# VH-VL binders against q0atu2: the designs that were tried, part 30

Target 1, 119 residues: q0atu2
Amino acid sequence: MLDKKARIRTSREYRNVFEKGKRLSGRFLIIYYVENALDNNRFGFITNKKIGMAVIRNRIKRQLRAIVREYQGQVKNKHDIVLVARAGIGKSSFEGMEKDYIAIMKKAGLFARNANKID

## First folded at step 1 (VH-VL)

Design r1e (framework fv_recibokibart)
Fold by ESMFold2-Fast, scan of step 1:
Formats: structure tokens, sequence, C-alpha cells
Structure r1e (fold): chain C 119 residues (1-119), chain A 122 residues (1-122), chain B 108 residues (1-108)
């Protein structure tokens, strides 16, 4: 699980990210993200009823937190980031969610780009 | 069983203040924000503000800022909304409502109080 | 502030007909934070659809919600007498929280 300081916890903090943040859509995930005035990144996770039953939503949340924790060192510092699971995520594999997360974070400029890109 | 029970109807004169209560039961009072909304006769719903019952922090709509004060008493699981300097256009039914977060998912106002009619007349 | 505009203001239909109610936002709203409430005269509002498309507990399957971004719709496939009420959309995505002005569904 992520440290308490690395989690978006309040309704107000979630609203700030939705109101002021940028949005990017992946295959299974949507992220909303905004720079914060803190010394660290914070993550929020939303698995709405469209995904399925509570058992499935809870599994998805646990898996997304595990993915975020694994890659937290690669995320550009001082951001609040909310991950919203899309309806189809319940049919995805762990690897599929992980691949989507990495792709969308790179597209957002929140992960380092390939520095060795040749024109 | 979640329940929000509001205080009874009030009749006030212009310039007075009114304080409406909302008593919560059936859940952990300090775990969820409480909201207040106004509905003038024949009109739609208007959000007034919110309070976090845990810390007591509040956020008010700009239209009501300076006239509204939200408080709570955690010992009796009761939220309060006080509206001051009443005008005739403050005549309305006032509702309290809980928002609910299902492990970080922000639900809408899933439970509402029955409403309190406040009439402002000379 | 995000302004929610509902249309039509009043919709006059007969039981058995299809109803389509619109809610348009002045700027993008996350679908997770767009909700619909039903209100009957003399009663508190009741949660009807949350997160744009999820029915609240006990709500009949003739009700459906859809939409994303700035355009959201509540549809009733075949009206029953008990469905005639006022419906409000609401956004919780940004402060201040706002409601639409409501669509009154009335018997023709």
Amino acid sequence: as target 1 above (119 residues)
Amino acid sequence: QVQLVQSGAEVKKPGASVKVSCKASGYTFTSYYMHWAKQAPGQGLEWIGEINPSGGSTNYAQKFQGRVTMTRDTSISTAYMELSRLRSDDTAVYYCARDWEDSGYELPFDYWGQGTLVTVSS
Amino acid sequence: QIVLTQSPGTLSLSPGERATLSCRASQSVSSSYLHWYQQKPGQAPRLWIYGASSRATGIPDRFSGSGSGTDFTLTISRLEPEDFATYYCQQYGSSPLTFGQGTKLEIK
C-alpha cells in the first residue's frame, strides 16, 4: 500500500485535481493530474460502480495501488494524480493495467521520455 | 440505517438569524462531509456549503459567504447551519445531506434530511 | 463555477412514452462526479443515478444515464405514472458544487 502522505484522502483534494488538472485517457485508465505545493506526489484511485461488483472494484484498487507503488520513483515530483478506472478494466490482466499505466504516464510527461531518441 | 433528522420549521423577521440542526445516526458522523442546500418556493436546488465534521473545516459558496456559518457537535452527531441578516429571499426549505466515499470513490448526496422550512416575513 | 443547464425546463408526456432529459455543463465534468436526483412535491430529493450512468439501489432499469465531458442525458425508456417528478443534475467535480435548474416531467 502507499504511504499515507502519498495518498489523496479528502473529497476536497479530489475536487481540486478534477477542477484544475489535465485529463488523459488510456485504454483502461483515465488520469487527472496537477502540480501540487508539497514535497511529494499524491495518488488517488476511483473505481466507480460501472466496473462491477465491490469484489472486483476492490481487487482493481489493490492492483492499481501496487502498480503505482512499484513505479512511484519514476514519477515527476510534486504532482497530485487521480487514476479513474474505466468500465472495461475488470476484464484486463494485471500486466494489461500496468502497461496502460506506463503508457499514459509517459504520454502525460510524468515519466521520463526516451533520452536516446534518434531523429 | 443511515438517517438525517432536521429541526422544525422557523418563522423569522428580516434582519434576524436562524440556526437549523441536522442530527445524524446510523454511521460514523466524523467520516463524511455534511452539505447544506437551499430550495426557494417553486425553485431548484442551490448548494450553500459543506463542513468536514472531523476537523470542523468549512467551505461556502461565494453567494452565502459572510452570512452563513456551519458548525458541528461530534458528541451528539449534529451539524448546524446558521444564516444571518435574513431577507425575504431567504425563505426556502433548507436541506442537509451526506456525501459518501466508498474507499475513495466520491458518491453524491446519498442521504438527505427531510428539510426545514424557514419563512422570512415582516 | 460550473453552470449546469437542463433542457427542457418542462417536459409534458404520457405514460408509455420515452423521456430524454439533457444536462449540459459550461465546462468539462468528470462523469464520476455527475449525478441525478428525483424530487416529488413536499419531499427531499432522492439519489437516482450517480457517476453519470449507475442506477442507485432500487431504481428501475427503465432509467438510464449516459454522457461525458459537458453533455449528459437521463433517459426513461417507458414512462410509468410514478416517474412524473422533477429531475436535477448535479456536479461534484469542482467547488462550488452546483445543480441544474431541474426538468419537470409532467403528465400531458
Scores: ipSAE 0.005, ipTM 0.570, lowest interface PAE 11.3, mean pLDDT 85
Fold by OpenDDE, second read of step 2:
Structure r1e (fold): chain C 119 residues (1-119), chain A 122 residues (1-122), chain B 108 residues (1-108)
Amino acid sequence: as target 1 above (119 residues)
Amino acid sequence: QVQLVQSGAEVKKPGASVKVSCKASGYTFTSYYMHWAKQAPGQGLEWIGEINPSGGSTNYAQKFQGRVTMTRDTSISTAYMELSRLRSDDTAVYYCARDWEDSGYELPFDYWGQGTLVTVSS
Amino acid sequence: QIVLTQSPGTLSLSPGERATLSCRASQSVSSSYLHWYQQKPGQAPRLWIYGASSRATGIPDRFSGSGSGTDFTLTISRLEPEDFATYYCQQYGSSPLTFGQGTKLEIK
C-alpha cells in the first residue's frame, strides 16, 4: 500500500491537479500531473462506473496502486499525479495496465533518467 | 436533494416471491450503481448485491444467488429487488442504497432508502 | 470473504467520555474501501466515515477514523447524547462486500 503521504486525499488536492496540471492519455489510463511544493510525490486514483461493477473498479484500483507502488521510486519527485482509469481498462490484463502506465509516464517525462525498472 | 423511497411493507408466505421497489430522485439515476442490503430483526447488515447504472449487469452475494433478481426501470428512476422462494429467515428490513464516488473513493452506501419490512410467515 | 469483527459488541459510556470502536478484518483491507456507518433504531444506516479516516458530510469533528491493514478504529473524542447508536464497519476492497456485526454504543 502506498504511504499516506504519497496519496492525494482531498477534493481540493484533486481539483488542483485537474485545474493546473497537464493531461496525457494512454490506452487504459489518463494522467493528470502537476508539480507540487513537497518533497515527495502524491498519487491519486479515479475510477468511474464505465469501468464496470464495483468489484471490478476495486480490483482495478488495487492494481493501479500496485503498479504505482512498484515504480514509485523511479518517478521524478515533487509531482502530484492523478491516474484516471479509462473504460477499457476493465478488460485489460495487469501487464497491459503496467505497460500503459510506463508508456504514458515516459511520454510525460515523469520517470527519472536513471530509472532501471522501466521497459 | 437525493432521495430513495422504497415500497411499503410486505407479508408473504414461505415459497412466495417479493419484489421491493426503490424510487430515486434528486440525481441522475442512470449514473449510479444501486445496492441492496438486508437487516434481520435485531441483527446487523448484510449485503445482497449491486446493479450497474444501465441495469445490464449485476453482482449478487453468493448466499442470494439463484433467488435474487435486481432490475432497473430508468424511465421512472426505480430499482427493484426481487427475492424468490422466501423462507422465514428472509424476514428482514431491506434497504436500497446508492453508491458514490468522491475524491478517489468509492462509497457503496452514501444514500439509503427508508427500508422495506418483509415478513415471511406461515 | 473478508470477515469484519467489531469490538466490543456493546459499549456503555456516558456523555463526555471518549469512545473507541474497533473493526478487525480477517484479511488486509485497503483503507480506501473501509467505511463506517451509524444507525439508530428505526432508521436506515447513515454513512459516517469513509476511506477509513474521512468524515462524511455533516459529521462532527469529534468523530475520527484511523487504521490500516486489518485494524481499524472509530473514535469519538467526547460523546454527545446523539452519538449513542450502533456503528457498523464495512469493506468493499474484496468481493463480497461485508459488514461488521456492529458495536452498540449505549448510554451508561
Scores: ipSAE 0.016, ipTM 0.636, lowest interface PAE 7.6, mean pLDDT 90

Design r1f (framework fv_recibokibart)
Fold by ESMFold2-Fast, scan of step 1:
Structure r1f (fold): chain C 119 residues (1-119), chain A 122 residues (1-122), chain B 108 residues (1-108)
Amino acid sequence: as target 1 above (119 residues)
Amino acid sequence: QVQLVQSGAEVKKPGASVKVSCKASGYTFTSYYMHWAKQAPGQGLEWIGEINPSGGSTNYAQKFQGRVTMTRDTSISTAYMELSRLRSDDTAVYYCARSDEYFDLEGWFDPWGQGTLVTVSS
Amino acid sequence: QIVLTQSPGTLSLSPGERATLSCRASQSVSSSYLHWYQQKPGQAPRLWIYGASSRATGIPDRFSGSGSGTDFTLTISRLEPEDFATYYCQQYGSSPLTFGQGTKLEIK
């Protein structure tokens, strides 16, 4: 469950992210992201019919929102981020989507640096 | 203009079958799921099932499983719902509706067909 | 199956008053998948609010939707005569898709 203020809801806002944002691809996810002029992050989610029937797409959107909410505090502030599900995501587990999300967000530089010292 | 036009009212005897049509216009027929809903006299709305017009795959509510069949004809942008072994409690207005989406929002029904009254009586 | 319970079943008010209609889900439903419809006698339902809070095209600004999780609300700030109708909430988050039983808004 993401707060209403943390969600991209309008066509204009999605278009802004696609036109001005950077794009990074993971295994199951593509993200588009751009810095916003707000004091908070906003997330958008896209699942197209190539993924599967409505019940599958709805399940994936719910799972992606749950993942995003869980890691919301680790995302650098003031960004609009759109997650686009790739066709293969329908065969992924929740854990697989979660790992892909973390990996792509770290690669984009949107997650806080790992401060864990190995030794 | 995006619209759905349904076939006319039907009167059937118990045990018969009825097939209702829903003709789509003003949009790409295969790009949106089509749904069917039942409304008995004086009652609320009840979802029957859905069809993906692109591949023809269907999903039905368990209450109607075994009695309902949804099909489509992409050449004339028309969806069909056939209900068999009719009972008196199948008397209702049946609606078709397109499920629409807008980026991360989805699953609202717009437009709706005008409805088809099916009366089951002896 | 997600059960949507609307309350009250019937709401009797006068033009000019505020109306608050509730829809409670038996399980959590994403706001993105909760929608409201208005239906008048003899007519097909009409989309009113989609995604819990977005007004459909042509719907007056006196209507607003809110809520998340299991509790959703449709509010009409100042009732007009044409607003008296039955309102249904609907969820698209889980199969089978379900509607609430409806709230009938009637003139007092």
Scores: ipSAE 0.006, ipTM 0.572, lowest interface PAE 10.1, mean pLDDT 86
Fold by OpenDDE, second read of step 2:
Structure r1f (fold): chain C 119 residues (1-119), chain A 122 residues (1-122), chain B 108 residues (1-108)
Amino acid sequence: as target 1 above (119 residues)
Amino acid sequence: QVQLVQSGAEVKKPGASVKVSCKASGYTFTSYYMHWAKQAPGQGLEWIGEINPSGGSTNYAQKFQGRVTMTRDTSISTAYMELSRLRSDDTAVYYCARSDEYFDLEGWFDPWGQGTLVTVSS
Amino acid sequence: QIVLTQSPGTLSLSPGERATLSCRASQSVSSSYLHWYQQKPGQAPRLWIYGASSRATGIPDRFSGSGSGTDFTLTISRLEPEDFATYYCQQYGSSPLTFGQGTKLEIK
């Protein structure tokens, strides 16, 4: 699991990202991202009812956290990033989610230049 | 401040339709779901349905399916709930309530409109 | 659908006493999706506790929420006169969204 310090936890923190951040849409994910004044990145995860039942939503959330954790060390520092799951994500494989995450993060320019494992 | 202001009380005959409005202010209207709830006199709360921020998708409780229509007019930050084929047991206070699009997963309502009394009687 | 059963239906207490309100779900509900509202006569409901245990903005710390699975509780450590109202629990862990039937907290 992601370290607590690496997580967006409060509504105010989420709102800040939504209000001040940039938005990019992928196939299964929408990301909102903004620079923060911290020495670390923070990630937020949003799912909603259109994804499916609570069990599904929880699964998706766990999967997204796993993906973010896997690539966390390759993301440019000092960013707050919120991942919003799109409706179709419930039917996606883990690999599909991962590919979408990588693609959208690359598009956002959030990966470090020397990042690996982002094929 | 965030506020939901609903239209005034309605008196209808059985078989008629009623359309209640809910005007939002103080926040980005298109970023939140709008829910509607029914409360019959002296009774508890009953969920009617929801409409997503864009207005393109609705989800109604089975009890109201076929009789309820929820819409939104983003130009005036107003949500509508229309209930048709009214009957006496539709007499109730109807509430609109906001739910954040991004926090809607949790599914809480804040704030609520002040409520609209709809009376159905012969 | 998930049925929420609140107990007791009516709770008669005096100011200063401790109040314990129960909300039991027919199926397991994630704590994130269980909420409480307060409603006074002639007024709209107001969000009181969200996510089972988080107080809404402006809610006094004498209010607390707890529970998981199928059993949830709203506790008022020391009742104030303004706390007497009807309290509803609500879930949206599963469709359709449902409310408990409410517990009326009245002055003894």
Scores: ipSAE 0.020, ipTM 0.675, lowest interface PAE 5.6, mean pLDDT 90

Design r1g (framework fv_recibokibart)
Fold by ESMFold2-Fast, scan of step 1:
Structure r1g (fold): chain C 119 residues (1-119), chain A 121 residues (1-121), chain B 108 residues (1-108)
Amino acid sequence: as target 1 above (119 residues)
Amino acid sequence: QVQLVQSGAEVKKPGASVKVSCKASGYTFTSYYMHWAKQAPGQGLEWIGEINPSGGSTNYAQKFQGRVTMTRDTSISTAYMELSRLRSDDTAVYYCAREYYDSSEDFTDYWGQGTLVTVSS
Amino acid sequence: QIVLTQSPGTLSLSPGERATLSCRASQSVSSSYLHWYQQKPGQAPRLWIYGASSRATGIPDRFSGSGSGTDFTLTISRLEPEDFATYYCQQYGSSPLTFGQGTKLEIK
């Protein structure tokens, strides 16, 4: 589970990320992200009924939280990030979701390790 | 109902800049991303980038990074794409296109008519 | 970046015949994010098939899309004169968005 302070909680906060943030699409995930004025990162998660039954959506949401928590130490400070699960995610493996998350975050320049690369 | 109307053809010299407009009508302009694509004469489509008309955030293809700037004016529901330091290989028809998405579907549904930009000496 | 390769580059057929157009991706693409567009000379592209197999509004049932992973197909069961155009596949699965080079369907 992510700490309460690391979670985006209100509709207003989600709206701010969607309206002012940048977007990057992966195979199973879309991220929306914007720099915040806080000293910490916050994450939001969106899944919908078209992904599948409640059991599938709950599994995906739990797995995405686990992935985000595992890699949270590598994410650049002061960002609000919303993960939107795409319809195809229901057929992905945990490893597939993890790989997609890492690839998207590196491409967005949000992982600390990317800061040391010339390009 | 939904319509995207682009500015007219432009002829520019190498090194100049061009700014193409795309005026939206028939929907809430700030609710959908706008994309831009390039099509050189006799060639296929190439994605340039996207803009969120609400907050103005952008994402560009690496090939155009540093030369393209996308903006919008919400008061007149118009998106703009400016391409600087023009080269002869920038001669192309440029299209704007609206992205439809909900939490399950994501595609470009409506396209502008295109703007021919000719770069010649 | 995901590269989409369309084949054949040009397909010459007569009205009434069946057309099969291929789109191959360099990496796996979720079928939900593989789309097809039709473009006629002097016109903007028009969304034709989305999510590999769903027809866009107003598209006749003689058009069908299929495929998954890296191999996708657009099929026209019985060509009509108005179907002769260039068809492009597009992946929406990962940034940057990419298009195939197109297959030109022309009258024999």
Scores: ipSAE 0.006, ipTM 0.587, lowest interface PAE 12.1, mean pLDDT 85

Design r1h (framework fv_recibokibart)
Fold by ESMFold2-Fast, scan of step 1:
Structure r1h (fold): chain C 119 residues (1-119), chain A 122 residues (1-122), chain B 108 residues (1-108)
Amino acid sequence: as target 1 above (119 residues)
Amino acid sequence: QVQLVQSGAEVKKPGASVKVSCKASGYTFTSYYMHWAKQAPGQGLEWIGEINPSGGSTNYAQKFQGRVTMTRDTSISTAYMELSRLRSDDTAVYYCARDLDYEWSEGHFDLWGQGTLVTVSS
Amino acid sequence: QIVLTQSPGTLSLSPGERATLSCRASQSVSSSYLHWYQQKPGQAPRLWIYGASSRATGIPDRFSGSGSGTDFTLTISRLEPEDFATYYCQQYGSSPLTFGQGTKLEIK
């Protein structure tokens, strides 16, 4: 579970990210991101009903939060980031979502360090 | 600024068709479902249907099934609603609206077009 | 089809008074799918309360939403002149999406 301080919790904060933020699309994810005036990053998550039934959407939300939590240390500080799941995400694997997240965060210039895991 | 801008008022004869446009700006058009609603003069709101702008799939209210067609053009971030075989009781303001889903709330419309008045008369 | 019945149809009050607007569903609706809109003459509806109880961006604290199951309420603790408008409840817990017929809040 992400810490309360790391979560976007109000409609105003989501609206600010959509209106002022930059957008980048991946295979399964779209991110919207903007710099904030806080000491930390905050994340928001959106899944629509066409991804699947509530069980599928809840699984996707939990998996995305787990991925974000694992890579939190690599993310450039002071950003509000909203992850929007695309319709096809319901058929993806955890590894597929993780790879997409890493790719889009790197392309956005939001990773402070190289997040690639090498065997 | 995020906004939805609809086409102008139309006057049509019974039996004609009308096609209303809704142009999105300030957000990623394909990330949110678009809905259409009808409001007859002095009456409340009535849902017509929805479209997924990404894949183009649609879902219509039974009352409008067979007479309504929703489409979109992703290259210009514009959604369309065409209503055919117009009757006098189709006279109404038609709205497009963006569907937003949060973790705790689904199927609410946070952004609306200004409305398009369609008048059906002889 | 879920029918949303709003009561009263018209509510006549003065600025400074408390307003209570009801929305009753013909069958149970999850709070996550019950929303309220404000509409003034000549304008598009505006999102007011979503998920039964969450205020939309810019909506003042005097507005609150509550309810579950079949009974939902929009409360205005102390009416201001700009609050006089028509309020609609809406559900999308079941297809087709439906709206209530509206409650018109007017100056007494």
Scores: ipSAE 0.006, ipTM 0.594, lowest interface PAE 10.1, mean pLDDT 86
Fold by OpenDDE, second read of step 2:
Structure r1h (fold): chain C 119 residues (1-119), chain A 122 residues (1-122), chain B 108 residues (1-108)
Amino acid sequence: as target 1 above (119 residues)
Amino acid sequence: QVQLVQSGAEVKKPGASVKVSCKASGYTFTSYYMHWAKQAPGQGLEWIGEINPSGGSTNYAQKFQGRVTMTRDTSISTAYMELSRLRSDDTAVYYCARDLDYEWSEGHFDLWGQGTLVTVSS
Amino acid sequence: QIVLTQSPGTLSLSPGERATLSCRASQSVSSSYLHWYQQKPGQAPRLWIYGASSRATGIPDRFSGSGSGTDFTLTISRLEPEDFATYYCQQYGSSPLTFGQGTKLEIK
């Protein structure tokens, strides 16, 4: 599971990212990202009722956390990044979600130069 | 009441710049993205771009990139759209529009300014 | 970008009739990100339907939205005089945000 220190946890932290960060929309994800003053990245995850039932939302969150964790070491440091699940993600495969994440993160320029496994 | 009030009509020469303002009231200005749209006379709506709540980040349509600058003054709940190097086909009504709350953003506009006519002519 | 094509360009009907407006997307759009606006001459657009099928606040129930994928429809079951306007569909399922060219609903 994602390290505790790598998590956005408070409403204030989320709000800061939403208000001050940049936004990019992918097919299944919207990312909000902003530089932080820390030595590590923090990730937040948001799902809403448009995604589906609670069981679906929880599954999506779990999958997104897995994706983020997989690529965490390749993300430029000192960023707060919030992933907002978009409608339709509930019907997406894990691979589809992963591709969307990679695509949007690339567009955001958030992957390190030496990042691997990034197609 | 919740509303967006835009600045008045502008008449500009080709090559000039225009800056349209959009003042928000009745809601938390810093909680919503602001969008701008163009509508040429007798034509449809065209998306120009968006600016995030703090004003620190923007996304512009490719057509307007390099000529448009969106800003916000949070102290007075006002958004601005500046369009430079004006040409005749920039003649249009320009609208500011509020996006839905960021937590529920679906990219639709539930609040619009009244529009600002910008006329570009020699 | 996703191109939204509305049809017909102009729809001439009489009060009391049923109106069907089409919005076709060049590629699939999630229904949650397909919206409709109404605009009358000299006025700003007004949100009418959001998420393909949800009526905005204050919108009469004679209006309904439907569709998925690439085909979306706005239906007015029984036209009222105040319903004659131009209707635009809009998507933000993918960047950039795009509008349809509009359907003008006019009095026959």
Scores: ipSAE 0.022, ipTM 0.695, lowest interface PAE 5.6, mean pLDDT 91

Design r1i (framework fv_recibokibart)
Fold by ESMFold2-Fast, scan of step 1:
Structure r1i (fold): chain C 119 residues (1-119), chain A 121 residues (1-121), chain B 108 residues (1-108)
Amino acid sequence: as target 1 above (119 residues)
Amino acid sequence: QVQLVQSGAEVKKPGASVKVSCKASGYTFTSYYMHWAKQAPGQGLEWIGEINPSGGSTNYAQKFQGRVTMTRDTSISTAYMELSRLRSDDTAVYYCATEDFYGDEYSFDYWGQGTLVTVSS
Amino acid sequence: QIVLTQSPGTLSLSPGERATLSCRASQSVSSSYLHWYQQKPGQAPRLWIYGASSRATGIPDRFSGSGSGTDFTLTISRLEPEDFATYYCQQYGSSPLTFGQGTKLEIK
């Protein structure tokens, strides 16, 4: 799990990222990201009803938090990043979501190219 | 259907500049990096650089730094590569390529057809 | 920069034979970022194997990739006439991105 300091908690903070941030789409994920004035990164997670029933949405959100936690040390500091799950994410494996996350973070310039833990 | 369509062949004199275009279709243009590569006659592939079409940030191979400029126009899903101060050894086919749309990261799944640039006096 | 050296430069074989193409890196490359491309004369390169061992969509199962660290191999178990082409390895792990010089597979 992510520390409280590393989470986007309020609707206002989410709106700030959507309004001012850049957007990149992956296969299963969309990220919105903006530089913050803090000394740390913060992450937000959105899984909407189009994905499926609550149990599926909760599983996906938990898995995305686990992925973000695993790679947080490789993310460029001082950013607010919101992950929005696309409708098709429910058909993905954990590994598929992980690869998509790494790919979009690197394309955004937020992640080192050779930071992949899988050799 | 993902497709990259490049501009036509160019013949230039030494010292001139050339600007090659690459029009993307069939995917979200701003979601994936666009790369450019050079292939001199009878030679292998050489990476020139990349552009993030979303923010416009670029990264060039040192050999081309100072002579290459990559840009894009998101309204028409088109990437551009401009090479200045042309020399005879810039004669080559230039390719644009984008990363895997369908889930693999950082491989060049889709390529343009190539643009032949001939530099001769 | 990482230099990729392919060997042999030219490989002359007959249909039905096994082909083994080598790609050696000057320093370690994560297998996730080692890719192979096929190129025929007058055509753009085409992604063939990605992540050292995964076949791209539509690529026949006679093709396999293997390797890790600095030593990577592309194997064609039984050559078909359409397989005669130039094959390039590429690393995407470190900037600048680099390609090997290519191995030309030609009919004996």
Scores: ipSAE 0.006, ipTM 0.538, lowest interface PAE 15.5, mean pLDDT 84

